# VHH binders against EKC/KEOPS complex subunit cgi121 (cgi121), part 118

Target 1, 174 residues: EKC/KEOPS complex subunit cgi121 (cgi121), of Schizosaccharomyces pombe (q9p7j3)
Amino acid sequence: MILPLFPETQVHVFVYENVSNCAAIHEQLISQNPIYDYAFLDAATILYKKQVYSAIIRALEDRRDEQMKTKTIHSEVILSLSPKTEISSAFRQFSMTKKSKNIVVVKIDSKLTEEEEFERLDKLVEGNRVEFSDEELQKLIDFKVLKKNYKLDPSTLENPLASILSSIALRGYS
Key: E = the ipSAE of ESMFold2; O = the ipSAE of OpenDDE; V2 = 0.75 times the mean of E and O plus 0.25 times the DockQ between their complexes.

## First folded at step 13 (VHH)

Design zb24 (from za5 with G55S; framework vhh_7yz9_2; at its last look DockQ between E and O 0.92; V2 from the best seeds 0.84)
Fold by ESMFold2, look of step 14:
Structure zb24 (fold): chain B 174 residues (1-174), chain A 120 residues (1-120)
Amino acid sequence: as target 1 above (174 residues)
Amino acid sequence: QWQLVESGGGLVQAGGSLRLSCTASGFTFSSYRMGWYRQTAGNEREWVALITKSSRTDYADSVKGRFTISRDNAKNTVYLQMNSLKPEDTAVYYCTARSYDKYGPTEDYWGQGTPVTVSS
């Protein structure tokens, strides 16, 4: 199940570096402002595109199966990045914080083209858009944080992708 | 109109058991995903267990193997059997009923909560 089973669901993913207003965005998320209905992830926790897509797929599977644990599909993406079921831990570990500098932003069920969604998002985020690619993500990752979040042993750092994707797909079995 | 009434909470020794019940009224119980969440002092609510309308179950890591969720559609009741209780299970437990459309949860009903205290 490496390919999405959800061809009708339009998803956009954006990456911003050097974001100056994460504290303001964070306040809007706490206030549940519907204009900010995205998943805002700390880019320091994201090494691969597949990491994000795997969390999106897991969240969509749980929505399909009526097994979501959080209130929105976007909050479910944040939970789905975690190897554990605890909601508060997932948000602490993966969500953008007031101190974040670089972010990954996910929109699920978009009714807009990528460019239209970007134009909306760009009014909310004060930072520089970069490509959503493994190349750019690798410049923004904090490997200390990645190792901690997924409990990566030095021996598994040869191919951390497999360990990370297994954690997302098999949450609840570890 | 709708109600969720929890019962079965209380004080219990570590290693003991409790059975929580939640009886629903005012909606078609068999059409809803049911669940239990819990909240400790100073923290957000955390998911504990769920049971779908087709009786598939899932559990949080911290309770797997110790807690069992079940439903009796004839009695409009969902249960949480809590075995091998630990002090860290101390919380207010909330029963939930949730319905979905293609975009996610739409109706999301919560009970008043029932306190559980596990002493060491």
Scores: ipSAE 0.742, ipTM 0.904, lowest interface PAE 1.2, mean pLDDT 91
Fold by OpenDDE, look of step 14:
Structure zb24 (fold): chain B 174 residues (1-174), chain A 120 residues (1-120)
Amino acid sequence: as target 1 above (174 residues)
Amino acid sequence: QWQLVESGGGLVQAGGSLRLSCTASGFTFSSYRMGWYRQTAGNEREWVALITKSSRTDYADSVKGRFTISRDNAKNTVYLQMNSLKPEDTAVYYCTARSYDKYGPTEDYWGQGTPVTVSS
């Protein structure tokens, strides 16, 4: 897909459930294997499509403004999901772990169609692809983790989208 | 041939101040975003402050209001004024230079680091 604010940048987002090889993927990420040049997120921490898009946009803005805090655009997406400025905290809270079962995968600056990118990624991820939708994300979310990550209270839990988006957008402005 | 040389680290009491300097050579200083990161033993390196080519600054939440980053292109030097220091600020501080293209970072240079110890 193409984001209106960044028409020159093609972005793809995929969701996988019941992934059996997250530990193996994690090892490849640690070794910085270029074949695994994606942002791998724990789906347990993602509730909305707009949450992911907001993080992507924030990362792209940081790149545009030469204010990236991390080494890669994909790591910047992970950082951008967090209301905190600490990189280590953001990764602990949002990145895929060895124990993850469901994941959201983001590709920035893809030269491939969505179908072509999927074929490439499908060779790396051993799991079932599901639709990238709020409905499917809602099935995979851990609300305890979500509440912790964004410090949601009972007053914001009924509709947490606004709180999440504001946390992402206003990171570093508190 | 490029170099980043940090200086100004040392031991200071809580509430004290330090000013770090980083002098660059071997590349076009004015074309790079400069920054400071810090690292403690056993932990990953964390960003502290950044300053772009246009002198736009950004700070980690933990240092906002206390630290100030600045640059002098004529001297090829970036500075970090650290006030109201806390024991939690104890770390090795690294200077970094980063160049960008439309896809992101192209070159990353790092100094050897200067240690900062804040005692209680």
Scores: ipSAE 0.886, ipTM 0.946, lowest interface PAE 0.5, mean pLDDT 95
Fold by ESMFold2-Fast, scan of step 13:
Structure zb24 (fold): chain B 174 residues (1-174), chain A 120 residues (1-120)
Amino acid sequence: as target 1 above (174 residues)
Amino acid sequence: QWQLVESGGGLVQAGGSLRLSCTASGFTFSSYRMGWYRQTAGNEREWVALITKSSRTDYADSVKGRFTISRDNAKNTVYLQMNSLKPEDTAVYYCTARSYDKYGPTEDYWGQGTPVTVSS
C-alpha cells in the first residue's frame, strides 16, 4: 500500500486466524528478536481496515513530527490505536498475547516485497492467512473488547467506524 | 560519552510545585528531541511530556494543563515545571534525548532518574 502523504513508506498488513504458536511469538517479542519487528495485534480489537490505516497514518505523522512516544514505528502503531496516550494501557488493550488466537500483523518500512513478507511471516506464524478485508476482520472481532477499548455507548456501537477513527485521529485532545 | 543529569526532585505536598531540570553533555543538544518519562514500582515507564528541536511540545493527558516542558539550548538543559501536583504523580522521573531521521528515532539516551514523592 502507498499512502498519499507518505509515498516512500511501504506498508503491509496481514491477518492470521487459528494461530497455534502465539506463546512462542510473544516470547520472541519480549526478547526483542529483530526478525519479529512487526506490530502484532490481537484481531479481537480490530473491526475495520480503516481502523488499522488510521493508526498507521497517525504513527507516521508522529514520526515525521518527532513526536513518537515509543521507540519503534511498530510500537507507535499499537499506541496510535488507543484513544489515550498511555503506552502500557495501549499495549494491554491491542497487542497480541500468548492466549491470542487470531492476529493482525503490520509491517512498515519493509525492505521486502509483500510476497517476500508473506514467505517470512508464514514461517513465523502457525495459522491460516486470510484476506485483510472488513469481511474477514468482522469474523474475528470481539465487540465487548471493542466497546471497552473505545468507550462506545450503545448508540455508537451500531455504527462505530466514525467514533473509532475520531478517537485515533484526535487522541489526547478529546 | 554522553550524560544526562536530572535534578529538582524531592518531597512535596499535594497541590504544590516542583521544577525538574536535565542537563546534557556529550552530544549536540539542540539537534535532539527532549522528553520526560516516569515510572512507578511494578509498572512500565510512561511518557509525560516532550519538546522537539523546534520547541513544539506534547503532553500525556494525565498532565495536560499542569505540567510545562521547556528547553534552553544555550544551557543544554530541558525543564519540567510541575504544578498542582497529585499523589498519583509520585514516580521516578527520567529525562530522555532522542535524535530522528526519516525512519524514526536513531539515538536514544536516558538519565538515571530523579524521584518525586507527592504526599497525601
Scores: ipSAE 0.576, ipTM 0.834, lowest interface PAE 1.4, mean pLDDT 90
ESMFold2 (binder alone), look of step 14: mean pLDDT 85; pTM 0.850

Design zb25 (from za5 with G55D; framework vhh_7yz9_2)
Fold by ESMFold2-Fast, scan of step 13:
Structure zb25 (fold): chain B 174 residues (1-174), chain A 120 residues (1-120)
Amino acid sequence: as target 1 above (174 residues)
Amino acid sequence: QWQLVESGGGLVQAGGSLRLSCTASGFTFSSYRMGWYRQTAGNEREWVALITKSDRTDYADSVKGRFTISRDNAKNTVYLQMNSLKPEDTAVYYCTARSYDKYGPTEDYWGQGTPVTVSS
């Protein structure tokens, strides 16, 4: 997907299933190892490609406008997935944990090509890479987690896309 | 060489008001985004309010309509006017200054914090 307001910004999104080393990755993230400068999301929280792109666009808008609440663009992507502007809550809701099995990895402003990032990430993540597609994401989602994170009722849960995108775009007003 | 000095914290009754001030030195204040964060014991720092170098403001959901951030570039000072205070607003409040380039934030400066206690 093309980001029309940020055409010069390089964005790469990778999806991994059956990841066996999430605990090791989490430790590297806590130690702030620069090799792991990515947004590592729990795939149980992501239902649509548009959900990820909406959060990326919001984070890039906040960076442009000098309104980022977190230190890095990657942490801002994680915050931007949340319907609330509470950093710790957003990370607990969407970030990868030691117990995660399937992850979505976002890289913004890479100095590497997409192919080079694939090679690099394949050395860091011990899992099976799958296509970044709605079909693959829908195999990994946990609907109980999604419902709780976006406060969906039975009527919205049947077709949640508009509600999720509205929550991301109207963070703080919905 | 840089400093951020906070003042104005204290004890206040629920429903009351406080005005926090933060005076900066050692950097070009007018070129920095200023903000306020708060922290309660055992929790991570949470963003409260931001004001950009062009005076655009943004607020956390929990404080919208009650808190107002403003800046005075001539005095190198950022303010947080806190109205209709609640016990849940009890925290240590931190002033922060951040510079930006086209790729995002570059430098962060933090004050020592000023405690605010709101009694019921």
Scores: ipSAE 0.462, ipTM 0.794, lowest interface PAE 2.0, mean pLDDT 89

Design zb26 (from za5 with R56K; framework vhh_7yz9_2)
Fold by ESMFold2-Fast, scan of step 13:
Structure zb26 (fold): chain B 174 residues (1-174), chain A 120 residues (1-120)
Amino acid sequence: as target 1 above (174 residues)
Amino acid sequence: QWQLVESGGGLVQAGGSLRLSCTASGFTFSSYRMGWYRQTAGNEREWVALITKSGKTDYADSVKGRFTISRDNAKNTVYLQMNSLKPEDTAVYYCTARSYDKYGPTEDYWGQGTPVTVSS
């Protein structure tokens, strides 16, 4: 995907369902293994492609403006999904856990082609790759988690996209 | 060789104010984004405030409207003015300095921390 304000930034997003090795991946993330330098998100928290892209754009803006709060661009994507600026809260809300079953994986500034990243990730993730599409994401979302993370009330449930995107773009300023 | 030295912490009553200072040495202060993080007992370190090389500021939601970050490049010092303090602000406060290239942070320096206790 090519972003208009970041045309030279390589962005790849992958979705995996029925992942059996989330505990093993989590151990590698704790160990800071550089092979696992991706944003690993719990798919239970992601409803739309635009939600992921909005977080990526926000993270890239913070990198450009020297306003990143976390150590890596991938960690900044995770933070940018949160409507609040608390780092620990954002990671608890959106990062994959040992209990995760479906994940969304983001790679920024890849030195590899999209096909090479697919081959690499397919070796790291023991699950079924599915299309990064709103249709597939809507099969994996947990609406209870989504409502809690974005503090959605009954009036916004019928139009959650606008509320989610506003929360990500303004992040504490809305 | 490089150092960040925090000062100004202490005990204060809820509703009170404190001003933290952080003096840098061993690097070109004016070229770094400065910031403050805090750590409460049993929790991970959290971001509080930052100020860019150009003076643009940003604040965590929990402190917005109460805390002000500023810098004095002539003195190699960054400040955190903390007003309307709450017991929840009790933490060890850490000063940070960060440099950037086009791919993100390249150097990350941390102070030793200064404790702040806010009593009820």
Scores: ipSAE 0.541, ipTM 0.846, lowest interface PAE 2.2, mean pLDDT 90
Fold by OpenDDE, second read of step 14:
Structure zb26 (fold): chain B 174 residues (1-174), chain A 120 residues (1-120)
Amino acid sequence: as target 1 above (174 residues)
Amino acid sequence: QWQLVESGGGLVQAGGSLRLSCTASGFTFSSYRMGWYRQTAGNEREWVALITKSGKTDYADSVKGRFTISRDNAKNTVYLQMNSLKPEDTAVYYCTARSYDKYGPTEDYWGQGTPVTVSS
C-alpha cells in the first residue's frame, strides 16, 4: 500500500489472531533480531484502520523532520499510537506482549508486494491471518484497554475515532 | 574518533536550575540532530529534548515549559537549560547525536552521561 503523503514509501499492515508464539517473537524483538524488523502491536489496543495509519503517518513525518524519538521507524510507529510522549509508556500501552494473542503487524519501507511480505512474515508468526479491516479489528479490541490508553469517557465514546485521532495528532502539543 | 562530552550536572535543590552542555568532536556537528535523554536506575532511557539541524525543537511532556534545548554550531555544543527542577528530574542525562537518511537514523552517538540530582 502507498500512502498519498508518502508516495515513495510502501507500507503493509497485517492482522493475526490466535497467535501462539508471541512470547518467542517478543524475545526476538528484545534481542533486536533484524529479521523481525516490524512493528508488532497488540490488537487489543487497536480499534480502527485509521488509528494505525495515523500512527504510521506521524512516524513518517517524524522521520522526515528528523524528529524521531526512538531508534527505528517501527518503534516510532508504536510511540505514535500513544497520546503520551514517554516511550516506555507507549510500548507498555500498545506493543505486543508475551501474553498477546492477537496482533497487528506493520512493515514500513517494504520492497516486496503484500503477498511476498506476507510469505516472509508468515514464517515468523504462528497464527491465523485475518483481514485488516475495522470489522475484524472490532472483534479483537479490548475496550477497557482502549479506554484506558486514550482516557476515553462517556462523552468521547460516542465517537471514539475522533478522540483517538486527535490524541495521536496532538501529542506533544499544549 | 567521534566524542560527546557532557558537563554541568550536579546536585541542586527543587525549584533550582542547571545548564547542561555537550561538546562534540570527530564528526560534522551541523549535520546531526542533537538531543538529550535521561535514565534512572532500573528504567529505560527516555527522550527529553531534541533539536534538528535547522533548529527545530521538541520536548517531552514532563519537561515542556521548564527545559530549553539549544545549539551552537560554531562551538559544536548543544545545551539543555533546566529550570524549575523537580525531584523526578533526577537522572543521568545523556547527550545524543543522530544522522539521517531517507530510511531513518544512520549514525547514533551517545555521551557518557552527566548525573543530575534534585533534592526535595
Scores: ipSAE 0.853, ipTM 0.936, lowest interface PAE 0.6, mean pLDDT 95

Design zb27 (from za5 with R56Y; framework vhh_7yz9_2)
Fold by ESMFold2-Fast, scan of step 13:
Parts: sequence; structure tokens; C-alpha cells
Structure zb27 (fold): chain B 174 residues (1-174), chain A 120 residues (1-120)
Amino acid sequence: as target 1 above (174 residues)
Amino acid sequence: QWQLVESGGGLVQAGGSLRLSCTASGFTFSSYRMGWYRQTAGNEREWVALITKSGYTDYADSVKGRFTISRDNAKNTVYLQMNSLKPEDTAVYYCTARSYDKYGPTEDYWGQGTPVTVSS
């Protein structure tokens, strides 16, 4: 995918359900194995494609403006999903854990094609690859987690897109 | 108090070899990712190689097949074996140590650097 505001930046997003090796992946992330240089998100926190793209755009804007709060673009994507600039909270809210079942994986600045990244990730992730689509994401979301992460009231839970996007755009508003 | 002490640099002719060593103290070496960077006068620091706590290694394209990184946890030492050296490998080489938790990098340590000069 090409982003209109960042046409030279290659972005790939992958979704996996029923992942059985999240604990192993998590250990590789803690060990900073460079093969695992991706943003690994818990799919329980992601409802829309636009949610992921908005976080990616925010992270790329922060990199362009020399305002990144984290040391990698992938960590910056995780931070950018959060309505606050507090790194520890953002990772607690959005990163995959050893207990995750379904994950969303983001790759930025890949030197590989989307097909090559799929081949690589399919070897690392023991789960079922599904389409990156609103339909598939809506099967994996946990609305209690979403409500808590974005401070949604009950009236917005049925159509929360605008609230989520505003929260991402206003990260750092205290 | 942490320390990273590099050694093994020097002058060598093109096609020769050098082995750099970096000995750590003041932290639990086996828990850290170790790496090497290099810097030439007037240029930014360039990543060269890394080795994770589990032993996974990765290299910059410019040194793949010529350099090998390794570690000895019993000696708290990381090594960079440099073979088939080229004049463009001339730089000050820096040893690095990085720790991670579930939230990302927690600690970064840097050595003072060891100079390597490769003559044509």
C-alpha cells in the first residue's frame, strides 16, 4: 500500500487469527531478534483499517518532523495508536502479549514486496492468515478493550470510527 | 558503574584481518544485545553488526560475508572478526550494549571506540 502523504514509504499490514505461538514471538521481540522487526499488535485492539493507517501516518509525520518519542518506526506506530504520549501505557494497551490469540502485524520501509513479506511472516507466525479488511478485523475485536483504550462512551461503541481517529490525531493532548 | 572497553584496532593492509574485542562490566552481559557501529570523520555513525542474547546475528550489507560477530558470556566479551578488509572499512569502531523489556529499549551503553585504519 502507498499512502498519499508518504508515497515513497512502503507499508504492509497483515492479520493472523488463532495464533498458537504468541509466547514464542513475544520472547523474540524482547530479545530484539531483527527478523521480528515489525509492529506486533493485539487484534483485540483494532477495529478498522483506518485505525491502523491513521497510526502509521501519525508515526511517519513524527519521523518527518523529527519528533519521534521511540527509537524505531514500528514502536512509534504502537505509540501512535494511543491517545496519550506515554510509551509504557501505549505498549500495554496495543502490543501483542504472550496471551494474544489474534494479531495485526505492520511493516514499514520494507525492502521486500508484500508477497515476500507474507512468505516470511507465514514462517514466523503459527496461525491462519486472513485479509486485512474491516470485516475480518470486526471478528477479532474486543469491544471492552477498545472502549477502555479510547475512553469511548456507550453511545459511540456502535460507530466509534470518528472518536478513534480523533484520539489518534490528538495524541499528546493532556 | 558500567564499562565497555574495546581493543584490537590498529593499522592493517587491504586484504588483511583484525579481531576487535569489547569487554563489559557493571551489568549482566548475557541479558544484553551487543553490537558494533563505526564512524568515519565527517559522516554519521553506521551500524555494522549485532548479536542478540539468544545468539542471532545480523550484518550491514557492506560487511556481509567478511565480518563475523560472536560473544562469550563467560568472559563478558563480544568480538568482531574482520576479514578481507578494504580501505573503506577505515573508521572508529564502537561497541554497544542494549537491554529490552516488554515496552522496548531500557538501557543503551556505548564504548569509547577503537580506531581501524586499512591502507591500500
Scores: ipSAE 0.000, ipTM 0.152, lowest interface PAE 16.5, mean pLDDT 83

Design zb28 (from za5 with R56H; framework vhh_7yz9_2)
Fold by ESMFold2-Fast, scan of step 13:
Structure zb28 (fold): chain B 174 residues (1-174), chain A 120 residues (1-120)
Amino acid sequence: as target 1 above (174 residues)
Amino acid sequence: QWQLVESGGGLVQAGGSLRLSCTASGFTFSSYRMGWYRQTAGNEREWVALITKSGHTDYADSVKGRFTISRDNAKNTVYLQMNSLKPEDTAVYYCTARSYDKYGPTEDYWGQGTPVTVSS
């Protein structure tokens, strides 16, 4: 995918359902194994493609402006999904856990094609890849988790897109 | 005070081999991920190879099957064995050491770089 403001930045997003080895992946992330340098998100927290893209764009803007709060672009994507700049909270809210079953995986600055990244991830993730689409994401979302993470009122939960995107774009600038 | 000292670069003909070494001091080498990056004039640094503290390795696709990264914790040294060298491997090669917390890298140490020139 090409982002208009970052045309030189290679971005790949993969969605996996029914992942059986989340505990093993989580152990690799805790052991800080750099071959797992991706943003591993719990799909229960992601409702729209635009939500992921907004977080990626925000992370890339912060990197361009030398304002990253975390040490990697992938950690910055996780932070950028959160409506506030608190790193530990963002990681708890959006990152994959040992008990996750469906995940969204983001890779930025890949030197590989989408096909080559998939082949690499196929060795790391034991699950079924599905299309990165709003339709597939809507099958995996947990609305209780979404409401809590973005502090949505019951009335906004019926159509939350604008509120979510605003939260991501305006983090730290309100 | 930390230090990374690189050696082994130089001139070589296409199809030849070189072994780069990087010796570390001033930090607990065995706790760090070690790696090699390279840079050609006018381009950003490109990742080449990584080795974790547990010994797992990973390589850029452009060097897979040709380069091998290894470490010797007793000597605080990381190596890059470069075989079947091509003119496009010509670059300045940088040794790097990185520690991690659960949010990603926390400390980066970089060597001064060692030039490698591969003649056609």
Scores: ipSAE 0.000, ipTM 0.149, lowest interface PAE 15.7, mean pLDDT 83

Design zb3 (from za5 with S31K; framework vhh_7yz9_2; at its last look DockQ between E and O 0.87; V2 from the best seeds 0.82)
Fold by ESMFold2-Fast, scan of step 13:
Structure zb3 (fold): chain B 174 residues (1-174), chain A 120 residues (1-120)
Amino acid sequence: as target 1 above (174 residues)
Amino acid sequence: QWQLVESGGGLVQAGGSLRLSCTASGFTFSKYRMGWYRQTAGNEREWVALITKSGRTDYADSVKGRFTISRDNAKNTVYLQMNSLKPEDTAVYYCTARSYDKYGPTEDYWGQGTPVTVSS
């Protein structure tokens, strides 16, 4: 995908359901294995494609402006999903855990095509790839997790998209 | 050899103020983004504030309006002015310096940390 504000930046987003090896992946992430240089998100926290793209754009803006709070662009994507600028909290809220079953994987600055990245990820992730679409994401979301992460009240639950995007765009500015 | 030396920490009562300083040596200070992180026992380091090489600032929500970061390139020093301190601000505070290219941080330096204790 090509982002209008970052046309030279390669971005790939993959969705996997029924992943059986999240514990093994989590161990590789803790050991900082460079083969696993992706943002691994728990799909229970992602409702819309625009939610993921907004976090990517915010992370790329922070990188451009030398305002990244984390060491890597992929970690900055995870932070950028959070309405707060607290790193440990954002990772607890949005990162894949050993107990995750469905995941969203983001790759930035890939020199590979989407199909080549999928071939690489297919060796790392033991699960079923599904389309990165609002329809598929809505099958994997946990609304209790979403409500907690974005502090949604009854008035925003009827249309959470605007609230979620505002939280991502305005974190630290509200 | 690079070095970051923090000072100004200590014990203060809730509602009080402290100013932390961090003096850099061994690299070109003006080319680095400077920042402050803190760590409480049992928790990972959390970001507190940053200042870019051009002087733009950013703050964690928990400290916004109470803390002010500033820099003095002539003295190779970054400051954190902490006002209206709360017991929750009790932590070891770390100074950091980062250099950037278009792919992100290229160098990342950390100080040894300075403890801040806020009594209620």
Scores: ipSAE 0.565, ipTM 0.829, lowest interface PAE 1.8, mean pLDDT 90
Fold by ESMFold2, look of step 14:
Formats: structure tokens, sequence, C-alpha cells
Structure zb3 (fold): chain B 174 residues (1-174), chain A 120 residues (1-120)
């Protein structure tokens, strides 16, 4: 897809469930293998498509403004999901870990069609692709994790979207 | 050959102040985003502050209101004024210089670091 504010930047987002090889992927990410140059997120932390798009937009804005805190646009997406500026806590809270079971994978600056990127990614991830949709994400979320990551109180847990999006958009402003 | 030379670190009591300096050579200083990161033993580096080539600043949540980044392009120097220091500010502080293209950072220069110890 192409975001209106960033018309020359092609973005793809994929969701996998029941992933069996997160430990192997994690090792490749630690070694900075360029074949794995994606943002790998734990799906237990993602409830909405807009959550992911908002983090992508925030990362692209920081790139445009020369205010990135991390080394790559993909690591910046992970930071941008967090309400706080601490890099290590953002990765601990939102990145895929060796123990993750379901993941969301983001590619920014892709030179491939969605199907071509999927074919490449499918060789790396041992799991079942599902649609990137609010319906599928809601099946994979862990609400206890979501509550902790965004400090949601019980009244906001039923309709948390505005609180989550404001946390992403306003990080560093407050 | 480019250089980033850091100075101003040391031992200070909690509540005290330090001013870190980083002097650059071997590149056009005014065209780079400058920044400070810090690292405690056994942990990854964390972002502290940045100042863009146009002078916009941003700060980590943990240092807002206490630290101030500034630059003097005539002296090729970036500063970090650190006030109201706390023991958790103890770290090695690294100066960085970055340039960007449309895909992100392209040149990413790092100093050797200057240690700061805040005693209680």
Amino acid sequence: as target 1 above (174 residues)
Amino acid sequence: QWQLVESGGGLVQAGGSLRLSCTASGFTFSKYRMGWYRQTAGNEREWVALITKSGRTDYADSVKGRFTISRDNAKNTVYLQMNSLKPEDTAVYYCTARSYDKYGPTEDYWGQGTPVTVSS
C-alpha cells in the first residue's frame, strides 16, 4: 500500500498465526541479517490496523524530519508503537520474541508487489498467513498485555482505540 | 578522517550539574543531526537527546526538563547541559552525528564515550 503523506513509500503488512520458528527468526534479527530487514512485532500487542499504520506514519515523519532514534526505519516502527521514548522497553514490549506465537510483519520501502514480498517472507516464516484486518487481529491480541503496554484502565478496555492512537501520536509531546 | 572528541564527564553528587561537550572535525558539522546516547554496563545504548541541523531539539522522557542540548556551528561543537543529576543518570555518554537520505541515516558517527558517575 501507499500512504497519502508518503506517496513514494511502498508499505506491506503481513500477519502470521501459529509461527513455529520465532527463535530462529530472532537469531537472524540479532545478527542483523539483511534478508530479515522487516519489523517483526508480537501480534499479542496489536489490536487494530490503525495502531500499526499510526506507528508507521510516526516513524516516517521522524525519518523525514531527521529525528530517528534508532538505526533503521523498521526498528523505528517498533519504537513508535510505544508511549515512551525508551528504546529497550519498546522492543521488550512490542517486538517478536523467541516465545511469540503470532506475529505482525512490516516492510517499508518495498520494491516488490505485495504478492512478491509475501513469497519472499513465506520462505522465512513457518506459520499460517491470515488477513491484516481488525477481525483477525482481535483473535490474536492479549488484552492483559495491551492494558499494561498502554496503561489502560478498565473503562477504556472496551473501546481503547483513541487512547492507544493518542499514545502513539503524542509520544514526546507530553 | 572524521573525529568526534567528547569531554566534560566525571564524578558528581546527586543534584549536581555537568556540561558535556563534543567537538567535531572532518565533516561539514552544520549539515548533521547531532545527538547524545548513554549506556549502562550490560545494557544497550539508549537515546538521550538530539538537535537537528535547523536547531530543533527532542529529549528522552527521563531527562526532559533537566537536560538541554545545544550546538555551536562556528565551533563545530554540540553540548549537553545536565542539571539535577540522579544516580540513574550514571552511564557512558556518547556523542553522535548523523546524515540522512530518503531511506534514513546514511552516515552515523559515534564518539568513544565519556563516563558520568552520579554518586548518592
Scores: ipSAE 0.736, ipTM 0.900, lowest interface PAE 1.3, mean pLDDT 92
Fold by OpenDDE, look of step 14:
Structure zb3 (fold): chain B 174 residues (1-174), chain A 120 residues (1-120)
Amino acid sequence: as target 1 above (174 residues)
Amino acid sequence: QWQLVESGGGLVQAGGSLRLSCTASGFTFSKYRMGWYRQTAGNEREWVALITKSGRTDYADSVKGRFTISRDNAKNTVYLQMNSLKPEDTAVYYCTARSYDKYGPTEDYWGQGTPVTVSS
């Protein structure tokens, strides 16, 4: 996928359910294995496609403006999901953990087609790929976690998209 | 041969002020985004303030309104003015330099850090 605001950057997003090897993936991320150069998100924290895209765009803007707070573009995506500026908080809130079962995987600056990238990623993730759609994401979401991460209240729970996007876009501006 | 040397850390009472300095050598200072991070024992390093080549600044929410980052390219120095210090600001503060190209960060330099202790 090509984002209109960043035509030179190819992005791919994949969703996996029932992943059995999140702990193993997590260890590879800690060791900074370049083969695992993706943003691995806990699907329990993701409700909308636009939430993911908004975070990607925010990360790319930070890169463009030379204001990345984290070491890599993928870690910046994780930070960008958070309404808070703290890196540690963002990772605790949104990143895949050893206990995760469902994940969203983001690849920035891919040189491959979506199918080619999937073939590569499929060797790393032991789970079932599902469609990257709001319909599939809403099956995997933990609303308790979502409410906590974005401080949603009863007035915003009926349609939390606007609140989520605002939180992402306005992080650091409040 | 690159080097970042921090100074200005120390013990200060809550509500007090400190000014940290970081002097760079061995690379073209003006081509780097400069920043300050801080770390406490057993925790991950957190960003505090950034200043781009053009002088654009950004701050973590925890320090916004209290800290000010600035740079002097002629002196190859970046500063962090810390006002209204709190005990939770206690940490080792690290200076960092990052170079960018169109694809993102390409090189990171780090100082050895200067300790800041804020007493109650």
Scores: ipSAE 0.867, ipTM 0.933, lowest interface PAE 0.6, mean pLDDT 95
ESMFold2 (binder alone), look of step 14: mean pLDDT 84; pTM 0.844

Design zb30 (from za5 with T57A; framework vhh_7yz9_2)
Fold by ESMFold2-Fast, scan of step 13:
Structure zb30 (fold): chain B 174 residues (1-174), chain A 120 residues (1-120)
Amino acid sequence: as target 1 above (174 residues)
Amino acid sequence: QWQLVESGGGLVQAGGSLRLSCTASGFTFSSYRMGWYRQTAGNEREWVALITKSGRADYADSVKGRFTISRDNAKNTVYLQMNSLKPEDTAVYYCTARSYDKYGPTEDYWGQGTPVTVSS
């Protein structure tokens, strides 16, 4: 994948359903194992491809401008999904947990090819890989979680895309 | 005895189409993730398309919109429909099968490869 504003940056996004080893992955993330240097998101929180891309773009903008609030670009992606600039809250809201069943995995600045990242992730994630598409994401979303994370009212839930993208793009403003 | 037998490769003109088939025997096909990789001389093998046991597909950016992977569990066969072929699609195409358990990938199987040549 190539982003128009960041053509030099390699970005890979993978979606896995029915993951059986989230607890093991979570332990590796807590221990900061460098092999697990990815953004591991709970798919229950992601409704659209554009939601993920908007967070990636915001994180890359913050890195370019030397305004990152976290230690890694992958942590910055997780933060960037949140409508507020509060690191602990963002991780609680969007990160994979021991009890997650479906996950979205983002890799930025890979030293490996997409093929090699895919083979590496296949060894780390015990689940079924599915297409990174709005159709597949909509099968995995939890609308109660989405509503809570983005403070959506019931009428906005019918078409939340604009509200979600605005929340990501405008975080840090009153 | 495990077998993955590829067929359908050959020579085609740019803009043409080919359908690759890979028939599996000796293992429970429906329990495996199936996929296609390709390799050109002097380069490492690269991923092209994958299909999960549930039938969900994923594609490399270079082939997205042109190639379609599908599976027929009753026939133990995975297919790669290749449309709008370009000279840069010239490669040897490999069929692969992988299973997973609680601790990660358990079995990897690879076919012998089938050559595809796209003339300009």
Scores: ipSAE 0.000, ipTM 0.102, lowest interface PAE 18.9, mean pLDDT 83

